# VH-VL binders against UPF0292 protein AF_0905: the designs that were tried, part 16

Target 1, 124 residues: UPF0292 protein AF_0905, of Archaeoglobus fulgidus (o29357)
Amino acid sequence: MEDYKPFFEAIDELKEKSENGWVVVVEGKKDVRSLRAIGVSGEIVVFTGYASTADTLKDRKVIILTDSDAKGMEIEKGLVEALKTYGKIPDVEIKRKIFSNVRKEISKVEEISAFYEKISGIEL

## First folded at step 5 (VH-VL)

Design s26 (framework fv_cosibelimab)
Fold by ESMFold2-Fast, scan of step 5:
Structure s26 (fold): chain C 124 residues (1-124), chain A 119 residues (1-119), chain B 112 residues (1-112)
Amino acid sequence: as target 1 above (124 residues)
Amino acid sequence: EVQLVQSGAEVKKPGSSVKVSCKASGGTFSDYAISWVRQAPGQGLEWMGRIIPIFGDANYAQKFQGRVTITADESTSTAYMELSSLRSEDTAVYYCAREPYGRYYFDYWGQGTLVTVSS
Amino acid sequence: NFMLTQPHSVSESPGKTVTISCTRSSGSIADNYVKWYQQRPGSAPTTVIYEDNQRPSGVPDRFSGSIDSSSNSASLTISGLKTEDEADYYCQSYDSSTYHWVFGGGTKLTVL
């Protein structure tokens, strides 16, 4: 049917970086569960505010993985700006690769595991 | 046409390891997962583990965790199952089976590889 | 973890109908798809039913699958039994809590 190889490649990159010390920032607990279900094994941090989250992550390599909606974009932009005050540039490309490849199918991180299960044939 | 072709029969001593191969033809590894299933003489089917070649993820049945390793080489379209610390009870026919994405079943099976563990 | 339990053997005469059950020990049978495989002596298994009740191309409509949530079981039904149907039959489902595939113990079908 659809070519979902780019989506799986983006997930693979996420898992690889997470396994190698990158911290993934998400909006909530459901997002954590979704990412764990598909094998994201490294540190995942729930966003608690721009200054507090950036202070926690100032010495870390960061992947921002918020929802692909208005609020998720607002959090991403604000957190990028806050991290820049510490001289850090987070990865926002993985999120773009994930959601751009599933156009209009899903927009929330919490939906990734169910969608991954659906298109991979692996029950999670 | 799709075909899964496995390596030939092996005779191993207790305590050794065996590595069975499963070469896929007709499709690409990106289109499916590969499971390994064994069957002891006169016994039922037993799932050992699965690999999704496009991202290298493997998961294993609890009984085999620590002894089994499943890998894939996309360049040769070949999946491997390595079982270590062999015991006589590991004597079985080992099958690889293909699981296409979006389907929850095995559509093609390899011919099977007999592994005999004897002293 | 759950188990799938099948009868060890069933037998029936040619032309009759036989039903093989597959009972899940915990959690709902309807939570995950059930598949059925046929294995003749000396051969690798082949799929006769997938997604609870679907037939692969080439499988005759004498084979059907069903789910009964009240008994927590799946069933494989073979009508118009032929000698060639004599084989071992295995059910299979997925355990989402452990990410494991689970096979039933197998049922030997004898056609006499």
Scores: ipSAE 0.006, ipTM 0.515, lowest interface PAE 14.6, mean pLDDT 85

Design s27 (framework fv_cosibelimab)
Fold by ESMFold2-Fast, scan of step 5:
Structure s27 (fold): chain C 124 residues (1-124), chain A 118 residues (1-118), chain B 112 residues (1-112)
Amino acid sequence: as target 1 above (124 residues)
Amino acid sequence: EVQLVQSGAEVKKPGSSVKVSCKASGGTFSDYAISWVRQAPGQGLEWMGRIIPIFGDANYAQKFQGRVTITADESTSTAYMELSSLRSEDTAVYYCARESYRYYFDYWGQGTLVTVSS
Amino acid sequence: NFMLTQPHSVSESPGKTVTISCTRSSGSIADNYVKWYQQRPGSAPTTVIYEDNQRPSGVPDRFSGSIDSSSNSASLTISGLKTEDEADYYCQSYDSSTYHWVFGGGTKLTVL
């Protein structure tokens, strides 16, 4: 579907990168469950603090997938800065592709799986 | 475990500036944001601003914008709050507090009494 | 920013239950988590409730938090009231749209 094609494509990119060694960082356990439900199979790490999380991930390829709200954006910015101290640039574009294309219908990672199921039944 | 220790009491003249320190121990200083809160005698808690040390940038309550500067030194695990153009109404106990990643203040400093008098 | 309004004071006898309200002036109380702090005279505040209804380690279960969206308020409830509960209580929430912390005006709890 045209309105939701970019959303599905972003989810597919997330799954593929996750399977190929990228570590996904989320805010909490509900986010982990949501991503597992839609087929994200690789390593997922729950954020525990800026420097602590960056130290855990300093040798890894990282996707930051926090909520699309003020708190989630603040966590993203802090983790980006912390990872820079290790010379690492995380992927923040997948998150933008996921949330920018759902017309403000969802803003939280934990909502992705229910939303995905809801819209996956719509066919032209 | 985690402890925030603030500098001692200050007596200041109107129009001067005060700089209060808050030294963190027991945790990873760069994992957390530090907020500053004041409490005038017999009054409630008033948020002044915060810093995330890893960013180096602070944000401030509108009432204090232009008069307050919050900084952090990661090498010493110390946050600072400087308030300028002091008035008698700035007489208060000033607290630093650590913001958990769950957005609540999990540890507080002991407070620093700043008295502004002529 | 929104404002959080608390009663100035509440009082109750030992062993009874007291409830302190925290009402949000604009936007929904449910839009952001509510925290509660206890401050005894001469001391820094300590957290008794976070994330609306969670207790930090060491806080007894007679302290509980709740949200009522219909009245746009949060409540702190203290059951089995003890004399050592006498303190000032502050609610707090985060305005995520402005990145500002907001405190309620505080409630003085007297145990008589």
Scores: ipSAE 0.200, ipTM 0.749, lowest interface PAE 4.0, mean pLDDT 89

Design s28 (framework fv_cosibelimab)
Fold by ESMFold2-Fast, scan of step 5:
Structure s28 (fold): chain C 124 residues (1-124), chain A 118 residues (1-118), chain B 112 residues (1-112)
Amino acid sequence: as target 1 above (124 residues)
Amino acid sequence: EVQLVQSGAEVKKPGSSVKVSCKASGGTFSDYAISWVRQAPGQGLEWMGRIIPIFGDANYAQKFQGRVTITADESTSTAYMELSSLRSEDTAVYYCAREYGRYYFDYWGQGTLVTVSS
Amino acid sequence: NFMLTQPHSVSESPGKTVTISCTRSSGSIADNYVKWYQQRPGSAPTTVIYEDNQRPSGVPDRFSGSIDSSSNSASLTISGLKTEDEADYYCQSYDSSTYHWVFGGGTKLTVL
């Protein structure tokens, strides 16, 4: 557990922000299921395109939580730029904190819940 | 360079309220929670509550529920802590501090002495 | 909420090593990072240890932190004690179940 403390701290930060009105943007429905399983309770939006997603979120506080792979990074960059057109700056640091501590084990948001269950011993 | 600058010392009568300010400069004010911590003369540090400025929501330690209100003004990068129904036991130095995530308080204000006496 | 318990005071001679404990009353000490603050009279606290065992820039190597899960405690160790180390030391951790910060009661270090 000591090895994974930064991962758990990042998940706690995600849960708190989600509970307090931040909208979490993910790539797909499996990601939503994974985040719900670990206790992310607030609004989660599935990415549907840069313009459409940014228009939906232009008045919201946003956490971008896409996969830690080439496609996920591409979506993150494009959505950051789209939100900038509305004067909005999304949180991309939570994703970095989550994945930087578990690079060898997982790279996809959908994998977070199974990994959390494995290292915490909590049955989800 | 991040700096937190607090308002000056206050002398208050029992039953009144006090509002202490904490102005941030440098860094991003809105993205970090601001905690308030007090220290009575010769006593330890006591956490009172926090606010995350961008949504204005605050949470408070049980001991201060109902008496403390923490607010933020993003336009002036200033957080406030108001404590009501003051008693002599509220005489303390009040600090604001920036939360670096869940890891630690990375910057502290210089402290504001509030003296409650008749 | 859990509580963090520290000894009220410790004292040691210059050049010696001192250890200050911080014991968590419930849940694991390893569940959340432990940080340590130093406070001199009339000053705001400054961080000497963060993330259990890391030192901020400017903090000498004489300061170290550790976690002992078997005793459910964190420890701050100061070796080669100097008179300027005389201060109050506070441990701190986060209670993620209540979203509350928790401070230890503080330890007065006297160097004599």
Scores: ipSAE 0.007, ipTM 0.544, lowest interface PAE 12.9, mean pLDDT 86

Design s29 (framework fv_cosibelimab)
Fold by ESMFold2-Fast, scan of step 5:
Structure s29 (fold): chain C 124 residues (1-124), chain A 118 residues (1-118), chain B 112 residues (1-112)
Amino acid sequence: as target 1 above (124 residues)
Amino acid sequence: EVQLVQSGAEVKKPGSSVKVSCKASGGTFSDYAISWVRQAPGQGLEWMGRIIPIFGDANYAQKFQGRVTITADESTSTAYMELSSLRSEDTAVYYCAREGYRYAFDIWGQGTLVTVSS
Amino acid sequence: NFMLTQPHSVSESPGKTVTISCTRSSGSIADNYVKWYQQRPGSAPTTVIYEDNQRPSGVPDRFSGSIDSSSNSASLTISGLKTEDEADYYCQSYDSSTYHWVFGGGTKLTVL
């Protein structure tokens, strides 16, 4: 679908970076299940607090993939700030690319797999 | 074990202010937001506001905007809630709570009774 | 802004099942996760359900949560009701438009 090509390309970028050592940070277990279902194979870490999560990831390349809602944006901004204390800049662009063209349909990471299945016609 | 320990009960006159403290243990103070919730006698839970200690940024419920100030001191792992222009209707138990695991308020302080009387 | 509405009180006999509803006044109940808290007299609240239907460690499986989009409500269900379940129960959700936490009015559970 032409409307959804950027979404699929963003998911492919997420999968490639995950396979190549980037750690994906999510809010909860439903998010982990959703990302595994679409083929995200690398390390996924559940957010456990700003300072503790940043300390765990201070030597890693990080993709922040929280929900595209007010609470998810708050966690993203806080984790960005915490990681900056270690001189690290996480990737927040993949999340923007995933949700920017599908904001009217989904806003939560846990919704990605069901939405992906629906628009691709592929069973996950 | 992570705990939130609050300051003791206060009796205040109308028009004064009260400042309640909430001290965190277990070295997780910088990890989570701290919310303040009150409960008037025989009434329900009412959210007042919150702070994320690592930023120092606070958000307040509209009802309390202009009267409540929430602050945090990372060096002492303590959050504070100050309520001004006290009225008898402000008589309540005030709780601090950690916005912890999966956004649940997973750790609560023991509560601080604030009585506003003439 | 939205409100969460709960029944003021519910009662049921020991061993039976009780359900407490939490209805959202505007926007979808599914827009934000729902949490449930139990408060016994003289105590601070404790979490019994988070993320709509998950139980914290130490909460028995008699407690369950669910979402019903058709009624725009969340429900807390307690099966095998015991006298120690007598408490006030509060639902809570996040209002993304205002960045505020919202509590339901609370439900007093009596076990008779």
Scores: ipSAE 0.051, ipTM 0.708, lowest interface PAE 6.1, mean pLDDT 88

Design s30 (framework fv_cosibelimab)
Fold by ESMFold2-Fast, scan of step 5:
Structure s30 (fold): chain C 124 residues (1-124), chain A 118 residues (1-118), chain B 112 residues (1-112)
Amino acid sequence: as target 1 above (124 residues)
Amino acid sequence: EVQLVQSGAEVKKPGSSVKVSCKASGGTFSDYAISWVRQAPGQGLEWMGRIIPIFGDANYAQKFQGRVTITADESTSTAYMELSSLRSEDTAVYYCARDYSRYYFDYWGQGTLVTVSS
Amino acid sequence: NFMLTQPHSVSESPGKTVTISCTRSSGSIADNYVKWYQQRPGSAPTTVIYEDNQRPSGVPDRFSGSIDSSSNSASLTISGLKTEDEADYYCQSYDSSTYHWVFGGGTKLTVL
């Protein structure tokens, strides 16, 4: 028996913040497609580099949603430091909540929609 | 647009050190990691290490640990690779490469030939 | 670190298709993205495939990449071979456990 309530709650928080003006930063287009498929409706931007992405988002509320692997963590840390130069603190907790509850199943943002479909029984 | 320009060829004595520079222009130096890769004559590509300039911290391949130092100067948009205790088998072309997001090197420097001979 | 193993050389005639393999010694090939580089004599490498199967702008659609988890390998396929494709090809992947990039040994492609 797997308890997927924390995963669904994290997805709901992501969707709510996205609808309310938070910009979601992802690594690539497959990630954008995955998030759209599960109902993330707000602005999603693809990471284009540490300083350039931070400059684009310096006046925005930001959720960093990179993969749960070494490269994704590296990008997260670098973007956090770049955003700090503008006095901004991005949300990195939603990512931790999403992946901490499904560590054995998925580690990539692009995998979220297929996994969501599998465990919810809803065709996406 | 984006260019990585490396310092010129060097001839060094065994036991000495060499410091190769890699100047980034066109793009923002703080956006990406910089990796160093070498290629001995007629041999394959060998990754040495990388630095993320915004952090200032570097990591190195095990083979070069203790002999290589990679640094970055954000004010001049220049990365450096210093290799110490040079041996004849360190004779190689040394490349810097922009270590782009999503796991690829999208721009390479032109290469710097380092020859170690007595 | 894991190792990436490529054949030392492959050869094929103009107009034909060639495939170069890149096999990972431990862990899954699918755990990390695979890139492919082309290097002509006297030149720095250039990327022909990234993120397993994506082509940079300017790379012909004759170049394609794929992953086969059953053989734990990545493949670079070049169709409609041209003499200008003659080069050394290198695969590369990231070892997330050590934060190291790993290159394959390289494959010399001869078009004859």
Scores: ipSAE 0.008, ipTM 0.620, lowest interface PAE 8.3, mean pLDDT 87

Design s31 (framework fv_cosibelimab)
Fold by ESMFold2-Fast, scan of step 5:
Structure s31 (fold): chain C 124 residues (1-124), chain A 121 residues (1-121), chain B 112 residues (1-112)
Amino acid sequence: as target 1 above (124 residues)
Amino acid sequence: EVQLVQSGAEVKKPGSSVKVSCKASGGTFSDYAISWVRQAPGQGLEWMGRIIPIFGDANYAQKFQGRVTITADESTSTAYMELSSLRSEDTAVYYCARESYYRTGYYFDYWGQGTLVTVSS
Amino acid sequence: NFMLTQPHSVSESPGKTVTISCTRSSGSIADNYVKWYQQRPGSAPTTVIYEDNQRPSGVPDRFSGSIDSSSNSASLTISGLKTEDEADYYCQSYDSSTYHWVFGGGTKLTVL
């Protein structure tokens, strides 16, 4: 699907980094389920607070996958700042790539799997 | 240890506003969200809204949208809940509660003692 | 958005076991963690169960929580009932689609 190529490429990048030791940070259980359904196989951590999450992840490579709404952006911003205290720069570009071409259709991580199924024709 | 201490009871006139405070001690105020919950006499718990103090962003239950404002002051580790256009049915005990995130979820781990707000003429 | 429904009241004799249900009206009960709070008259609520089945320090193991996806319900079970267990019990879950906390209507437990 040509119009959705950037979305599929971003999902592939997420899956590859997850398999190679990057930890994916999400807001909740539905987000974990959604990412597992599309084949994200590596470690996924649910956000537990700014300082506590950063301390847990201080020695890890991190991808922040919060929702693309005001609340999700605030959590991302705070976690980025907390991780900076450990000299860490998380990946926030994968989230932008995922949502940038589908902003009119989905804004929540929990919606990714149903949307992926809809546009790919693959049963999840 | 962690404690949430709320301001004292208030008696208000219909149409006025009330501002209740919740001071946190013994913990990292900026790591947590604070929720406000009320309970009318003999009734159940009703969630009103929450704030993440580090950003000042608050969200509110639909019933209270436009009447409630939740704020926080990180320098004093204090959260506030202001309810305007008071009616007699707003008579209730108002609680603040701390939302702690955990590895796989979150819950209200500490509660304030409650503040009785009575709306009468 | 969803509602959590509890029975208004339950009663049981000292030493027996009681179970309080909490049924979710839409979406899966398992999609979000369920918490249980105990409230005695004149007091603020206290947590007795979090993350579906975990107990805070100081809560006796007579209190347990469970999830049943078939009935779309969570349950609080109190065994070896004592008179001090008499209280109102509230279930709670988070609606991640609206970013709202949802409380059940509460259940009055009478120990007779």
Scores: ipSAE 0.007, ipTM 0.556, lowest interface PAE 11.1, mean pLDDT 85

Design s32 (framework fv_cosibelimab)
Fold by ESMFold2-Fast, scan of step 5:
Structure s32 (fold): chain C 124 residues (1-124), chain A 121 residues (1-121), chain B 112 residues (1-112)
Amino acid sequence: as target 1 above (124 residues)
Amino acid sequence: EVQLVQSGAEVKKPGSSVKVSCKASGGTFSDYAISWVRQAPGQGLEWMGRIIPIFGDANYAQKFQGRVTITADESTSTAYMELSSLRSEDTAVYYCARESYTRGSYYFDYWGQGTLVTVSS
Amino acid sequence: NFMLTQPHSVSESPGKTVTISCTRSSGSIADNYVKWYQQRPGSAPTTVIYEDNQRPSGVPDRFSGSIDSSSNSASLTISGLKTEDEADYYCQSYDSSTYHWVFGGGTKLTVL
């Protein structure tokens, strides 16, 4: 558990920001289910394209939580650029904190809930 | 409805260049990536490269590095593929295809009608 | 990088079921979603399966996709074969390490 403190702290930050009006952007419905299972309670939107997603989020505080793989990084970069057109800077640090200390275990948002269950001993 | 309309067939000499256009209508152009795929007569599909217009840069299959340039003009919703130093082996139908994002992946949801490029002396 | 290998041709009678395989040479087939495209002579390809096993609107439920991690392959299965199913079929996946799309070599389906 000691080695996983940064992971738990990042999840707690995600939960707190989500509860306080930040919108979490994910790649798909499995990601939504994973985040709900670990207690992310606020608004979650599924990415539907760079400009359309950014337009939906132009007045919102945004956390980008795509997978920690090449595809997920590409989506993150494109959405960051799209949001810049509205003068918005999304949070990309929470994703980095979540995955940086568990790189060899998981790389996908949909895997977070099962991994959380495994290392916490809590049945989800 | 979404349509990808490509420029017409071309006949080119070896050593020249060709620039094929792909105009998208319907949907938000900046939401999608555009890939280019070619198919030589009687052969399979060969991916050449892609561009995400809003991201601003393209990536290319290693085989075409240095010879292919893919660009996009968001104001006209048009993507372009330019292939230089043409050889007879470049004779093929060239397709553009839209990469739609779904649940953690992309797929080619719409294809252009294809542009036949014939390289002959 | 990796390659996707398909049989060059398959044939089957109308009304029967055919399965076309797509085997990944390195890395897991499950690492990236697999798509299947149908190309009839003289036409551009059209999508019949995306996200391993999902059908676009308008594609009949006779078409199904599956993944088998033990053989490192994806499969396209077409049941109740009809003459209009005669076409070339291509699998496709994304190579995250190179940012490249990869197509299988294609399979010619003949309905006899």
Scores: ipSAE 0.014, ipTM 0.650, lowest interface PAE 7.3, mean pLDDT 87

Design s33 (framework fv_cosibelimab)
Fold by ESMFold2-Fast, scan of step 5:
Structure s33 (fold): chain C 124 residues (1-124), chain A 121 residues (1-121), chain B 112 residues (1-112)
Amino acid sequence: as target 1 above (124 residues)
Amino acid sequence: EVQLVQSGAEVKKPGSSVKVSCKASGGTFSDYAISWVRQAPGQGLEWMGRIIPIFGDANYAQKFQGRVTITADESTSTAYMELSSLRSEDTAVYYCARESYYGRGYYFDYWGQGTLVTVSS
Amino acid sequence: NFMLTQPHSVSESPGKTVTISCTRSSGSIADNYVKWYQQRPGSAPTTVIYEDNQRPSGVPDRFSGSIDSSSNSASLTISGLKTEDEADYYCQSYDSSTYHWVFGGGTKLTVL
């Protein structure tokens, strides 16, 4: 018996912030597709490098949504440091909320849409 | 255009150290990581370690931990690999390679030309 | 910790198709993306496949990559073999438990 309310609430927060001008940074194109499928409608940027991505986003509100694995953590920490040089603090809490109680089910952003479909009973 | 240019071949005595350089041109040096890979004559590719210049921190393959040091100088867009306590078994071509972040995971999109290090008496 | 195992050598005639396997010893092959590199004698390696099945610009579509979770393997397939395809091929993946890159042992492709 799993409680998936926190997962759905985190997804709703992501969608709301995305609609209100926050830029979501992901690792790849499959992640973009997954987020679009669950209704993330705002700007999504694929990470291309620490300094170049931060420079692109220096005037934007940013949500970092990388995978919950070693590579995703490395990208997140590096991008946080790069953005701090512009005085910007990105949102990293949405990712923590999404994955924190579904770690045994999924760890990758590209898996979110299929998992959402599975536990909600809604076909995407 | 992106290029990685390495320092020239070296002949070293057992017990000495060697420091190989890798200068990057084109692209933004702070956007990527640099890995070092070696290849002994007739053998396969062996990963040694990497550095992300924006952090300044490096990590190393376990068998080289304690003997290898990887550094980077952002002002000159140059990465370095120093290997100490050289043995004849360290005779190899040493490559630097750039790790690009395009999509999930990343890959070595550009390689240096290689530096032959020969360890002999 | 895991190893990537490749056959030491493969051979095939010009115009035919060859497949080179890369098997992961522990954990799932799907846990991390697989890359393939081509190395001709006297040259540095160059990338022919990244992200399991993507080709860099300039790599002909005769080169393709695939993952088979049931055999815990990745494969590089080269169709329409040409003599210039003769080279050593290396697979590579990331070991998240050690934070290290892992190379396969390499496969010598002979076109004869």
Scores: ipSAE 0.050, ipTM 0.689, lowest interface PAE 5.5, mean pLDDT 87

Design s34 (framework fv_cosibelimab)
Fold by ESMFold2-Fast, scan of step 5:
Structure s34 (fold): chain C 124 residues (1-124), chain A 121 residues (1-121), chain B 112 residues (1-112)
Amino acid sequence: as target 1 above (124 residues)
Amino acid sequence: EVQLVQSGAEVKKPGSSVKVSCKASGGTFSDYAISWVRQAPGQGLEWMGRIIPIFGDANYAQKFQGRVTITADESTSTAYMELSSLRSEDTAVYYCARESYYSRGYYFDYWGQGTLVTVSS
Amino acid sequence: NFMLTQPHSVSESPGKTVTISCTRSSGSIADNYVKWYQQRPGSAPTTVIYEDNQRPSGVPDRFSGSIDSSSNSASLTISGLKTEDEADYYCQSYDSSTYHWVFGGGTKLTVL
């Protein structure tokens, strides 16, 4: 029996911040669909490049939610640096909390909804 | 319209260095990574390294460590690849390519026309 | 670190379907997205497939990509072969452990 409480709590924190005006940045359209499926209702922006994305988000509170792999970490690093030019510090902790206890099962944001459905169906 | 335009062909002596330029036009230069890929006559594509202009990080394939330097000048939207200690085996067409982030593409969406570097004995 | 292995050459007649494989030597082919490039003689490469199975604007739907985790391979399939499809094809993926792009050795497609 796996304890998935930390995963569910991280998803709930994501939903709450999204509802309260934080913008979630993802890598692609499949990620948007995955997050919508689990109830993330606020603004989601697809990464289109470091400078352009940072300029779009310079006045916003930002959650970076890229994949938990090398490319996702590279995009996160670059976007953090780009946002620093506007004096902004994005949230990168929600991503860590989501993936830290399930990294052997999933590593991509697009996989969150199917995994969530699988484990919530077992527990409910 | 987006284009990558490279500098012209070079003929070099063994032991010298070559610096190839890649000028981007259209789009936002600081949004993307630029990779360098070479192709020896009749051979396959070989990745050399890349740079992310916005934060200045470059990384290189193991084979080229110590001989290649990739830089970018955001003010002129130009990336450079300098290869030192040239050998006859370095004779190749050198390409720059833009690494797209659009729709999780992460593919080389635009390529330069290529620069032939000939290392003659 | 890993290698991507492709057949050196493939050939097929016009109108038929051809499949080119790309096999990853270590780690799962599904760990990183696979891209496919077409290169005609004297030209720079162009992308025909990205994100395993997506086509860029302007690429005909005769081109398709797939992943088979059981064989640890990606495949490029070209249906309704035309003479203009004759080219070298390269697969590419990202090595997360080294932060490096990796190309397959390339496959020469002859349409005859």
Scores: ipSAE 0.103, ipTM 0.730, lowest interface PAE 4.8, mean pLDDT 88

